# VH-VL binders against o27280: the designs that were tried, part 303

Target 1, 266 residues: o27280
Amino acid sequence: MDSMNVPEVLEIKRIVEESESVKTFIFSWDFRREVRPGQFVMVWDFRDEKPMSVSLIDPVRSEIGISIRRVGEFTDRVHGLSEGDLLGIRGPYGRGFELMGRDILLVGGGIGMAPLAALADEATARGMRVDALVAARTADELLFLDRLEAAGVNISTCTDDGSCGFKGFAHERLLTLEENHDMAAVCGPEPMMFQVMRILDERDVPAQLSLERYMKCAVGICGQCCLDDTGFRVCAEGPVFWSQELSRVREFGRYRRDPAGRRVPW

## First folded at step 14 (VH-VL)

Design D100 (framework fv_marstacimab)
Fold by ESMFold2-Fast, scan of step 14:
Structure D100 (fold): chain C 266 residues (1-266), chain A 118 residues (1-118), chain B 112 residues (1-112)
Amino acid sequence: as target 1 above (266 residues)
Amino acid sequence: EVQLLESGGGLVQPGGSLRLSCAASGFTFRDYAMSWVRQAPGKGLEWVSAISGRGGSTYYADSVKGRFTISRDNSKNTLYLQMNSLRAEDTAVYYCARKSNYGSFDYWGQGTMVTVSS
Amino acid sequence: QSVLTQPPSVSGAPGQRVTISCTGSSSNIGWGYDVHWYQQLPGTAPKLLIYYNSNRPSGVPDRFSGSKSGTSASLAITGLQAEDEADYYCQSYDSSLSGSKVFGGGTKLTVL
């Protein structure tokens, strides 16, 4: 937590192209400001500010990475930037993942693998066994496979179209994975997370889920990131929630909110 | 061949303690969550406690929280239930059960009888 | 008092069809949690009969079937046999209870 939540203007040190639609922007970082997997930062292009999950945390190299999927005008502008260009970074914010036990299952869909890649690094550094189920619509949208493999993660893939690994959805693939885990972490589209959460609950696997919503501010004074029946605000009390917290939220997996705060079905 | 064999049941006075054991064979024990499920004489099934495959997470029914402790020793393929501050209403057959990847109890032991009586 | 409600008894004649209901609420079956069924013959441990709403383990005859709709599930038994006399339990998960696996109260099936 910074004293005034003031953005720091940082130079883009390196850009990694993860796919046609995803880039990771790497910055030098002063680790006197602690950053943990599951936390997010506000990225400011000097016109708009958007929340982005931290996807790389490297204290040895003094670097953080922020992975951004190209969707809409803000992300299109940021994708147009080059090494040496500047962005404003404010944060980190939010509750990070907690690690417990001896093994962890990561279930990620699309860009949801970004915070899970950072978590995989921390889990492996702690000596945990890490299994990852990586899901996407097509093979070319599977993210971070090389990074996970280099970290010693056991990888399963699934694609909607069957172009890589299991043909089907993450929750369908999860049912064919027979091993139990001490915990799980899940991040991806909300309907996917809802299905995965129910299966993990039934298996006696405590799960943490990272829930991203439209947000107008990072100081916790914004109605748009408030969950319907619990009053949780994603930027203040999330984005990481235990499955027991989310299993009582009426809107989870059923409704999203647009920028005006209106409920829109998935 | 999956086998679960419970032991350690018996007659105990209210306020007493018992430790139940379940010896597992025929599968990779560490890969499965395990549970204790009990059944009072002439009554239905009641889930009591669960433990994750590597032992990092435990769960308890409200009726036994603070009194019972579930644990496992994966090197011995054995599940345990330490039962303290026993009450008459804890009288039941205690079953060891394996949790499948679908969330069902796919294999059950024969049960061990615990009688709490003065 | 169970959060999953079953009729306490059901009966049928040999060769008939019976259905055993399992009625839940929005915190369990209605939330989307899966239902499993167990058969307990007199003096024996329970045996898994149906898992994940409608699937049969190896060795369970196809005259046993399961279904789930809304807040309820049902077990159907066709071609009743004397050997089917047993207690039947549904089981699911309830989100209003921490880590809680819930069983129905059980249904005693009598073959007339």
Scores: ipSAE 0.775, ipTM 0.906, lowest interface PAE 1.1, mean pLDDT 88

Design D101 (framework fv_marstacimab)
Fold by ESMFold2-Fast, scan of step 14:
Formats: structure tokens, sequence, C-alpha cells
Structure D101 (fold): chain C 266 residues (1-266), chain A 118 residues (1-118), chain B 112 residues (1-112)
């Protein structure tokens, strides 16, 4: 029985270069500590600790993977590490995705495909039909296409600039896809998730959405993880929410809070 | 050509039961969510129930929840509405409607009249 | 009680312009949910007239147009014709009513 509140120092077993800005770090994992798609871990580089979604769950190889986008000092340092180097990992934390029905839709934007790739693996292993809409600003920012294809996922792509697949936004591409799903899971930029959620609600497709931005706070420590209208803390009650839960949050998709608590448009 | 044909309506006493059917043709039935929408005589449209394309998700208006059950048989291209514990206020023309990818009701049947009266 | 409010009637003469409003709240149109419009001729089933706020199905004349802003939507009919005499319904989705599709109360258009 391991404590989830103390970081374990783990060796980086393998690193996969997903793009110029994204790497997946793979660790041996003792699956006596259950981990589910949609959950996150705290990654400690012996200076700072940051939350990262689990992107690979492989009990056959006894491995987990954590995909990290380079966006600042912490992630730059972690991207500089090599196989054999050490990182502290604690968790998992948060509410994961629930699978239901036979046919599911995944809608991912940029790094938001990371937790959805783990979900795709579980869904296909359960014999579910999986359609994935993978969205990014440009073709080189599309993530996990080869992994999804290898898992037997039916893939649609869209890019804002039209460099791969449909030219336009995820929600515009979604409107051209035929209804065929018992549930959906969505992860990506909040404005994208809001637009996709509305369409799925209107189509009678129950959706689960992951609010990763709020996980930048320490788990259970600060109010930055608290949603405006409901008081839900993402790290305690999320990061995954059903669309019905998010439809009650006036902030979702419209504005965020700065450090002083003031509204800032997306 | 898309066609939706309702049947099973009629006169029933309060507390009784009735089963409506909607026969669909001209499209791949399993790819579309389906709904029942009703209209009381001289009144407006009221959504009653919806079912996803594969049947894994069902939705009900609060006024009918626990009394009505929506179902579908994709092998027969048929939508059903089982109505139990009928009340006078359930008296209406019941329409079968197909839900488009845009969330609209893009095709409607001609409707079947349900009259709940003593 | 209808959560989307329409005027109960509107009238116009042939060739004129009429508009039909559909007023919602923060839990439906104001949340960003899309608005669809249906035309119901006397004694017939409703027909889709406008979908996804502004789009016309094949066969619907350009005289019909939709718009959406804030918590409200509007249907505009230009060049009014006798055949346009019907009931018109707006429809959206309401997040405060678990899984609910909501219709406006309907507007009877009389062509004078």
Amino acid sequence: as target 1 above (266 residues)
Amino acid sequence: EVQLLESGGGLVQPGGSLRLSCAASGFTFRDYAMSWVRQAPGKGLEWVSAISGRGGSTYYADSVKGRFTISRDNSKNTLYLQMNSLRAEDTAVYYCARKSNYGSFDYWGQGTMVTVSS
Amino acid sequence: QSVLTQPPSVSGAPGQRVTISCTGSSSNIGWGYDVHWYQQLPGTAPKLLIYYDTNRPSGVPDRFSGSKSGTSASLAITGLQAEDEADYYCQSYDSSLSGSKVFGGGTKLTVL
C-alpha cells in the first residue's frame, strides 16, 4: 500500500517525442495503485511540483505515461531530462472519465488529447467503437494520431489554418459528423470545450469535459481551483465534469480570473 | 426520401396505457437521435422524450418522467413510446421527429392523436 | 409555462416585412444554445424553416432569415405572401431543465 500524499522518486524509462513542444515521459508503475483515464499526478522536479494528466495506462507493461507541453520554466527543465533521470510522482488525483454505451466520441484540442488518448486505449480494449476528433491550430500541433490509429480509432482532424483535414474549429467540424455516439469526452482549450459541449447537449449526447487549467494550483490547497458559480474545486471534484454540471457554471467558456480575482475574457 | 409514419393513437381512459410506434424509412435510422413532440388541441409544441441513435441514452420531460418510456428497434427502423398512467393533460397529437446533427428536428411525421377521456 | 417567449400573433399585408421574436434567458439562448424555427401550416405537421440560428434548409425561400443576439432570437419574413400564413415556433435547449428541448409558445402569422 503506497501513500498518495508523498512523492515517489521514479526513473524515466522512456521518452516519446510527440511534437516539437510535447514529450511523453514513461515510468514503471505498480498497479496496486489504481489509475484511470482523466486522472492526474503531481510531477516534482526537486524544485517545483506541477499537475500533469496521465496519458498512457498500460498494465500489461506495468507503465504509465505523462505528456508534458513546454510552456514555461518548469516544463523547460523537465523537457531537458533524459532516459534514466529521476522525477518525483505522487497521486493519482481527481475524478476520471466514466465509460458508458457502445459508441463514444473523443474531442481533443492540442495537449487535451493526452488524457483522451488514455481513454481511447481503455474504450477500445472494452470493445467500444471510438471516433476521435483531433483539433489543433496547425498540422504540427496535432497529437497522438499514430497512437490512436494503432488502437483502431476512427480519426477526424481539423486545423484552424487548414493545414490538415477540415479547415476550421472543432465545433464546426463536429457539425459535419453524423450522430452515432452514446457519450462524448472533451478536453482542450476552454472556449473550444464550451462550443463542443453546446452542440453535444443539443444532440442528446451526454458529455464529460476535463478542466485542466485549474490544476495549476496545488491539490486541495488554494481557491484558484474553485469554479465561480458552484464552488466546485477542480482538484477535489474534477477535473472531469459532466456537461450538465458545467452548464451551471457561468464562468465556463466565457471568462477566467486573474490573481486578484478579476474577470478576464478568454 | 425521408418518411416518418406514426401509429397507435386512440381513445383511452385516465390511468390507461397506450403504445405509439413510428416507422422510419429513407435514411440510416441508427445514425439519428429521435424524439417525440406533442401538441394539445389549440396549444403549442411540447417536447416529450428523446433517444440516442444506438439507444444508449434516453431523456424525458419532467411531466412524463416515470410514466413514459421511449425505445427503438434499429433492426426494424421503428421508434416507440410506451405511455402508462395516462392523464387528461396528456391529450395531444404526438409527432415523431428526427434530430439532425445541428440539433434541429429536421423531419416530422404526420402525428397520431391520443385522447385521454372518461 | 414557456421558457421561450414569442408574441402570440403578428400580422402584415402581402409584400411587407414582419419579424417574430423569441426571448429566452441565461439558461438557454443566453447560454449560447442554438435556435431553430418551425413553420406549421393549418392542419399539418411542423416543418423545419431555419436551423442553427441562421441557416435555411433546401427549398426554404431566401425571404425567411434568422438571427440570434444575447438572450433573444428573431425570425424575419420579407416579401410576405398569403402562403406564409401559419404558426411559427422557435426552439432551443435549456440547461436548467435536465436534457430539455424547449419550444416558444408560438406566433400566429395572419396575412391580411
Scores: ipSAE 0.594, ipTM 0.820, lowest interface PAE 2.1, mean pLDDT 87

Design D102 (framework fv_marstacimab)
Fold by ESMFold2-Fast, scan of step 14:
Structure D102 (fold): chain C 266 residues (1-266), chain A 118 residues (1-118), chain B 112 residues (1-112)
Amino acid sequence: as target 1 above (266 residues)
Amino acid sequence: EVQLLESGGGLVQPGGSLRLSCAASGFTFRDYAMSWVRQAPGKGLEWVSAISGRGSSTYYADSVKGRFTISRDNSKNTLYLQMNSLRAEDTAVYYCARKSNYGSFDYWGQGTMVTVSS
Amino acid sequence: QSVLTQPPSVSGAPGQRVTISCTGSSSNIGWGYDVHWYQQLPGTAPKLLIYYNTNRPSGVPDRFSGSKSGTSASLAITGLQAEDEADYYCQSYDSSLSGSKVFGGGTKLTVL
């Protein structure tokens, strides 16, 4: 019997400041509840509950980490917490990434590097070669570079403003990379993921993409997580999808839905 | 510099088998996805099969799926196409082609002729 | 029958402009997949002419240009020369097939 639907109240063991807007909250975790990279948990501050990707999975230290960007009321309150304070954690939920082959590519934008950092740890522990393309608007938004480097990951960076690495977008930097990979994992803003997916499809590199859409519930009982044309529910059937599945979704990377259900451009 | 040389074509009876080879030189073979593209006499180009650089992923056109197998030996810089259950409709010049980082076929071999006849 | 439609032939006189169309659908060019163009001279293997919609490989004259809009792409050839007489193929990717690379049916260019 699994009790993962009941929030467990956990003490914040350590807080790592990843950037001015991102913190990683680290908790002791009982790994009898398996957690895989690409899965998410529901974080409860005893007022509101929000889905957050797991960014650290460390069975040796019996720890998980959850990286949270400050973007609204809930995340502002959570960022105000200190080591020793309590949060409710429920999960994990969703399907995680699947590793295949020997050489993998990670392409992450902003906070999308969070689930990819956990994947990088697992891939390097399995002896895989990992290349990571880390993209952000500015150098200040590049995340996990020191952690990836310590793990032996080969890192390429790009920023929209040119403040670190290649000046330009992730897909533009990807076009300059000649090395072939057995698979790729991609997470970031949907327009970035769409452009990267097209290139990987055309290169015959199978890709998995993680969709971080607004969710009203973790078990897919609401329409908020639905994808156009396919009926996929991100929290029930995702958040990780193969590129061939997403290439049949007409709205992916082009349009999103507002709270009224209307199509709006990204 | 970059060179692709196909071999193994010839005459074969319907229902027979044939193995094509493509010897690559002038580039790091393992870093590039490779494809087979065919052209029937007097007709257009048709993509047949693709393989990723490390060989972990293979793709096939519906017309050949289950009959053809693409493979590569990166230690020998060689691409292969094993063709089984051949039909008259498989008669064509078979090109091996390198896939660029932009997804285009940037280098092509000279082609090898496969004729399926009784 | 190709999923990318090209006119079977086009013609022009030396010095003139011709345009070769490549018409797709929502599962290929209309989805956003990139278009590449190949030139095949009689008796030879195809040669990459335009890649990634608009780019020319080294050695391809600027008389050749590519464009992409909506569900279609076009190859423009200006200042036609006798040596341009060849078959031209567009190529893209189609998501409705099993990860397939698709070619247009080809266009025979005759220089009058």
Scores: ipSAE 0.549, ipTM 0.801, lowest interface PAE 2.5, mean pLDDT 87

Design D103 (framework fv_marstacimab)
Fold by ESMFold2-Fast, scan of step 14:
Structure D103 (fold): chain C 266 residues (1-266), chain A 118 residues (1-118), chain B 112 residues (1-112)
Amino acid sequence: as target 1 above (266 residues)
Amino acid sequence: EVQLLESGGGLVQPGGSLRLSCAASGFTFRDYAMSWVRQAPGKGLEWVSAISGRGYSTYYADSVKGRFTISRDNSKNTLYLQMNSLRAEDTAVYYCARKSNYGSFDYWGQGTMVTVSS
Amino acid sequence: QSVLTQPPSVSGAPGQRVTISCTGSSSNIGWGYDVHWYQQLPGTAPKLLIYYNTNRPSGVPDRFSGSKSGTSASLAITGLQAEDEADYYCQSYDSSLSGSKVFGGGTKLTVL
């Protein structure tokens, strides 16, 4: 019996309200089951189960945190819970971020800052210089700024509407950054990640990107990690991929599949 | 003033080895990815290899993968290309080039000629 | 031979306009990767002429311009001068090749 395949019922120890639509749920965790930034857990509300990236990893307090954006029936129910309530957690699953070098750039959009916040903590603890480009539609949707600042991260912000920092998209702000980096980690909406990946590929900056839709591959519940129009399969385990692995996926950042397998634009 | 100066080219026999160097000056070398680009006599440009700013990632064209090794010494502001198992089709002028933030090769050296022949 | 296709030669008279095409595919320009252009005068190293599709480095005359649309890019040269005789190369990135920066085959510009 693998404990990772059986949900453990855990008490919600603390809830942090990150924004109107995002909450971080904090649980006591036995670190005999190692957790790395970029990994996810399956969250079970005793009706449905969904994958959620780990956003806080704190071995000193023996805690993990899971940040959840309210987007549908499952997440609305979970947002209605209080401290002391119970959730089922199993995992961790998936390939976490790999750190290399001395300097890292984090590029996060909206809730994509959640796994990057955990990565920022690990990179800072390893003595790396961490620069974060935090992007959102509006200032109210920028996430984890206080956490990143407390971790010693150098922060740049951008908003589509110009309400905070650079006015424009993450990839437009990235072009104006003069700092060099040994690697990058990117998480957010696929169209944003695609544009950022493209620029980093062209700069010869190795980048890892976290794709929520490939979390199924990491738990072994699909026959292939991803499929493009030519039938090419990405063999690497998700949700975190190096940019060179994703550059072979023609669907990335362009369209998704509906339940009938039909292409739908982003 | 950015300068890139290649050296180490010459005549080498098929199956032989050669090491190219590129001395960089006028900029903070460790902040830029670097590439080698070659041009066979009378032919077009072909990208050969790239290395990230501090050397944590390397990239190779399929035609040279397994035979060539790119490296850098940031303390000496020098880029290297170790070329093994050389073939006649490796005959070319080899350029050292700097990668800009926009992904262009914004500065090039004058090139060093490698001739693989007897 | 080349993943990016350029005409092997173009020609024009002084003062005229020429365009040099760079035709790619869905794995490079069509994927969204940026296009850069280089000028190589006879016996010299290449020099950056246009970067990031449309931008000119300091010192490049405004009669040189770049554009990108769909799977293709173009370099336009207006007011041709004798000193524009050179080889011109487009360059992009190709996602179907492992870590590959790709150059076009080059276009020889002759000013008649």
Scores: ipSAE 0.637, ipTM 0.834, lowest interface PAE 1.7, mean pLDDT 87

Design D104 (framework fv_marstacimab)
Fold by ESMFold2-Fast, scan of step 14:
Structure D104 (fold): chain C 266 residues (1-266), chain A 118 residues (1-118), chain B 112 residues (1-112)
Amino acid sequence: as target 1 above (266 residues)
Amino acid sequence: EVQLLESGGGLVQPGGSLRLSCAASGFTFRDYAMSWVRQAPGKGLEWVSAISGRSGSTYYADSVKGRFTISRDNSKNTLYLQMNSLRAEDTAVYYCARKSNYGSFDYWGQGTMVTVSS
Amino acid sequence: QSVLTQPPSVSGAPGQRVTISCTGSSSNIGWGYDVHWYQQLPGTAPKLLIYYNTNRPSGVPDRFSGSKSGTSASLAITGLQAEDEADYYCQSYDSSLSGSKVFGGGTKLTVL
C-alpha cells in the first residue's frame, strides 16, 4: 500500500517513437512490485499527474514501458522530455486482464493497443495462439505492428479511410474473420468497444474490455470514475471488465459524462 | 457441403443419463462455435448450451446448469452433450447447430429425439 | 416463458403480405443485439431465413425481409405462397441471462 502510493522518481531509460503522436517511455522497474497487463500507473511531471496504461512489462530486462498519446498540455510537456530526464511514477493500480483457454483475439483501436501489446507478450509467453485486429482512423495511427510481429502474433489491420489493410471499422473487419477464439480482449474508443463486444457475445466468445476514463485519484473514487446504472468505479473495480458486466451498463457505448456529470452522446 | 449428423437419442427414465453426439463434416470444425437447441413436442425452440471453437468456453441455459455438460473433440469433428439427472421436462428433439460469424445458427442437424418417461 | 414475444399465429391468402413481430426488451434487442429468423417446415429441422437483422442467405427469395427498430424486430413475407406455411422463430441474445441465446415463442403461418 505504502510503496504503491508513494511516487518513485524514475529516469527515462529509453524512448520509442510509436507514431507522430505516440511515444513509449521505458523505465527500470523493481518487480518486487508486480505489474500485470491491463494495469495503469500515475505519471507525474512535477506539475500534473495523469493515469497511463502500462504497455511493456519485461521482467528479464527489469523494465516497464508507458505509452503516451499527445492530446493536451500535460502530454505535450511529457513528449518534450528526453532520455535521462525524470518522471514520477506511482502504482500500479487497477485489475489486469485474465487469460484463459488456448487462443485469444486482441481488438485494439488507436492507443488502446498499448495495454493489449503487454497482454500479447504475456499470452505468447504462456504458449497461447494470439490473433490481433489492430484498428485506427488512418495508417499513421496503427500502433505496435512491429512489436506484435516480433512476438509471433497473427496481425490483421483495418483503417477507417482504407489507407492500410481492410477499409472500415474494427467491428466490420471482425465480421469477416471466420475463426473463433476461447477469449478476447478489447481496448479502444468506447463506441468501437460496444460494437465489438456485442458481436463477441453473439459468437460465444468471452471478452474483457478496458475502459480508460478521466481519473482524479488513483487510490480512491471520484465522480468521473463511476459508471451509470451499476455504480462501478473504473479506477477501483476496473479498468478491465468482462463483457457480461458491461452489457448491463446503460450508458456504455451510447453516451459519456462530462466533468459536470452531463450526458454527451458518442 | 456442410453436414451435421446427430445420434444418441432414446428413451430414458427420470434421473437417468444420456449422451448425444453430433458428427460434423464439410467445414473446419475447430473454427466454429457449436450449440445444442431443443424443441419439446409441439413447442418452440429453446437454446440449451454452447461451446467455443477451440473448446475453451462453455455456456448453459439456467434450466440445465449443473446437469448437462457440452464438450467437443476437434480431432474427430464431433460435438457432445452429456445429460445427467434427466427430468420429464427435458423431453425434446435435440438439434446440433453451428454458430456463424454473425451469431446466427446457419446450419442445423436433423435432430435426435430424447424421451424422459417412466 | 419467452423473453422475445411473437404472435402464436398469423394467416394470409396467396399473394398477400404478412408481418410477424418479435418484441424484446432493453436487455436484448433494445441493447443492440442482432436478430435472426428461422423457418421450420412441418416435420423438418429449422433453417436460417434472415441473419443479422436484414440479410438473406443464398437461396432465400427477396420476398422475405427483416427489420429491427428499438426493442423489436419484424419479418415481412410478401407474395405469400402455399409452401411458406411453416413455423417462424426470431432469435437474439439476452444480457440479463447468463450467456443466453433467446428464441421467440414461434409463429405458425397458415396460408389459406
Scores: ipSAE 0.642, ipTM 0.843, lowest interface PAE 1.7, mean pLDDT 87

Design D105 (framework fv_marstacimab)
Fold by ESMFold2-Fast, scan of step 14:
Structure D105 (fold): chain C 266 residues (1-266), chain A 118 residues (1-118), chain B 112 residues (1-112)
Amino acid sequence: as target 1 above (266 residues)
Amino acid sequence: EVQLLESGGGLVQPGGSLRLSCAASGFTFRDYAMSWVRQAPGKGLEWVSAISGRAGSTYYADSVKGRFTISRDNSKNTLYLQMNSLRAEDTAVYYCARKSNYGSFDYWGQGTMVTVSS
Amino acid sequence: QSVLTQPPSVSGAPGQRVTISCTGSSSNIGWGYDVHWYQQLPGTAPKLLIYYNTNRPSGVPDRFSGSKSGTSASLAITGLQAEDEADYYCQSYDSSLSGSKVFGGGTKLTVL
């Protein structure tokens, strides 16, 4: 059974408007095909296919959710859909987060909170204490605060402009939060993730980071961007990596690759 | 009023074992990562081991991995270092140190001397 | 050899300025990891002098300052005083060796 390699056409059961620019699309899911936080699916609108992180995993309702930010033609078309409309879904793909210990710190920036919201649900169900640092440029880009609160997560917020919570960047806020966690999980813009990783390494907190750009590489869309200066294809083991694995990637947090494989500063 | 007090040092033969303790007071012990840092006579500082989190994630320098075990008892505010298969090169003053939220060692104990000699 | 290189000794007269360098590589300071400095008076435990590259703990005089650039960091001591005579250690983190805390070899400051 290769259902993971062929898109299954699923009906949009429910749409949740998370913000002006973000919607979560909810589908019925057969959990005999296991899904873990940190994994992604390919979403097909019958014209184009894009990777999207799974943001809701609900075995009780037999549902998964996929959160999509409106940033281009594909996402504009998907945002125009209604309950009852159809999308192709295949997967899940990629390495999910591992959980260990009693306490976890989640650090999310913008849409990077999507996979972390699913992780928060699993960590809470496992009996872990969950602290979340939710970061965005502005208050309207803070995501999943209601879901995290409902799950019993201790929430700290920060915005670049000071419109909600701490005024400043995620790593600046992190320095004022309780240091001692058994692990951390981080997802957001690479420059934010680099600064957060550095602090967590120095604190002896083992961290996993989710690199959303590597989801395209993992399914063969941007094979060239998976190459690093060591000559290895990093995307083959992604999108979730331990911080010590990423410390060997010279470009992490500094440069990205264009479609031709050229280095472009962030 | 933060205090760290090491004990358990002494003279031990090569191949022997020794257990160090560090009694902490003046802060909420469970909220901080803790480390052991050593200094051989007349030499510089060398990080040995760290323990973080409430379940106790552990880290070791390559020179001691497989021989030393760091642990903590949060109910007793005490940090431990179990040292096995000791070598002459392990001779040093062993310091207990608290790790700050900035990653620095912000408080140190007075140190306890471990001498590995026949 | 130590991963972080410091001069083994430095000297100055009272009132002078001295600078102690800490030279790393792309796997530690050059990667972006922070630098902390410790002062060790003879016969005592080290104490934190500078943390997070440039910050002073309460009680440390403003004569002590830290900086970081590229693969290196520096500790500057202005208005040198007799009680500054001590060993000084830089400390950072190195990701290439299973994520280790690394210290410089130490610098003995002699006040003439």
Scores: ipSAE 0.713, ipTM 0.877, lowest interface PAE 1.4, mean pLDDT 88

Design D106 (framework fv_marstacimab)
Fold by ESMFold2-Fast, scan of step 14:
Structure D106 (fold): chain C 266 residues (1-266), chain A 118 residues (1-118), chain B 112 residues (1-112)
Amino acid sequence: as target 1 above (266 residues)
Amino acid sequence: EVQLLESGGGLVQPGGSLRLSCAASGFTFRDYAMSWVRQAPGKGLEWVSAISSRGGSTYYADSVKGRFTISRDNSKNTLYLQMNSLRAEDTAVYYCARKSNYGSFDYWGQGTMVTVSS
Amino acid sequence: QSVLTQPPSVSGAPGQRVTISCTGSSSNIGWGYDVHWYQQLPGTAPKLLIYYNTNRPSGVPDRFSGSKSGTSASLAITGLQAEDEADYYCQSYDSSLSGSKVFGGGTKLTVL
C-alpha cells in the first residue's frame, strides 16, 4: 500500500498560538517525502479526518506545520491537544503553487494566509520580490505578519474595521496598489478570491487560487471535492487552480454546497 | 504629463518584418503593464499584445501568436513589438497603450501606420 | 465578429440624450468583469472616457456617464454637442478567449 494512503502517527512537537482562534501544529517530517507550498494533508484525531493545508515547510529543522482554525467539533478537539500528544497525518496531496517571474503578489484572507506563508518562504528563498496583502476583520485576526516580515516580504494590511492598515476589503486595497506583478497567489474566502481574481485578470497578472472544498474521504474517491461546471476534483486537480480555469466555473464566488449537496450562498 | 510616442511603421510586403517602438515619458514606466492595440482602416479596435510591468509575462491575441513578440526595456522607457510573417490582415494603425490599475487603457499614443501590401 | 455587441450607429440632436449599449455574455460582463469606454474623434487616437463601469477621468464632463447591469453596459451622453461626434468603444475582459481583452465593434455617433 502506498505510504501516502496510510496515516503516520506523529507527535506534536510544538504548538504556536497564531491568534485566539488559530494554532499551528508542528511535527518532525522526513523530507524524503516532498512537500510543496499549496499541498494539503489529512489530519486524523483517531475519530475523524479532515484536510488541512501545510503552512510551514522547514527542511533545515526537518519540520512541517499545519495551521488550524477553530470552527467545529473536530477543530475544537484538535485545539485541545498539547505538545507530546499524537495526531495521524497522511499525504501530502494535491497540486502545489507554481512560481514564475521575479515579482509576485500574495493575497490572503484569514486562515488563507496559511498556505501563502509557506509559499512566501519558498519565493523569498529563491530571491523573488514578494508583496503580500493580508486581510482580516480586525488587527487581532491578521495572521503571520511577523513571519512574513522575517522572510523579507513587503506587507500591506487591510481590516474591515480599519484597526490596521487600509480600512476595507482586500479587493478595495488591491485597486490602490500601483505596482504590477508577474503572478499572484490568492487564498481566502471564495467571495474575496472571486473579486481579487477579476481585478488580476484585468491587469494581466496570472493568478493561482487555492480552493478548500468539502472532502469526506481519500484522494480520488469523493465527489464532494468536484467543481460543478468543469468536473475538476479539488484533491486531485487542485487545490490550486489558475484564474483562467476558475473564470469558467459559475459556482466560484457565488455559492457553495453543504455536505447534503444543498446550494448555499457565500 | 503622460506621453507615448510610437515609431517604426511603414510599408512592407507580405511575409516581411517590422519592429515598432513606443517611447514613454511622464510616469514611472516600470510600474505599468503595457499593450499594443491596432485598428485596421475603417474598422474597430483590436487588442494585439500585453506585457507585465517587469516583462516577466507576455500575452498575445490568437491572430498574432507565434508571429509577434512584445518586449520592453525599462531602463530606456521603451516598449517594442517585433512583427514577423506579416499578412495583409495585419494592415492597421498600431497604438501603444498604458494599462491602469483598474484594467483600462488610460493613455494612448498617436499610433503608427503599418501597411502590408505588394 | 465581436463578443461585445454595440449598435453600429446612433444619432441625436444638440441638447438631447443618447445611449450606446454594449451587450456581452456570461463569460465577460455577466461574469462581473468591468467595462471601460473610449471616445475616438476623427483622425485621433482613442481617449479613455469612462473606466471601471461608472468612473470619469479628470477632464471628462459629467454629461458622460456609464452603467452596468447583468450582461450589458451602457454609455449615456446628455446635452449633446457637435464636438461629441465620434466613434465610441466599450471594452471588457473575457477569460474564455485567448488574449482576454475585448472591444465592442464601435458606435458612430452623429449629432444632427
Scores: ipSAE 0.487, ipTM 0.760, lowest interface PAE 2.9, mean pLDDT 86

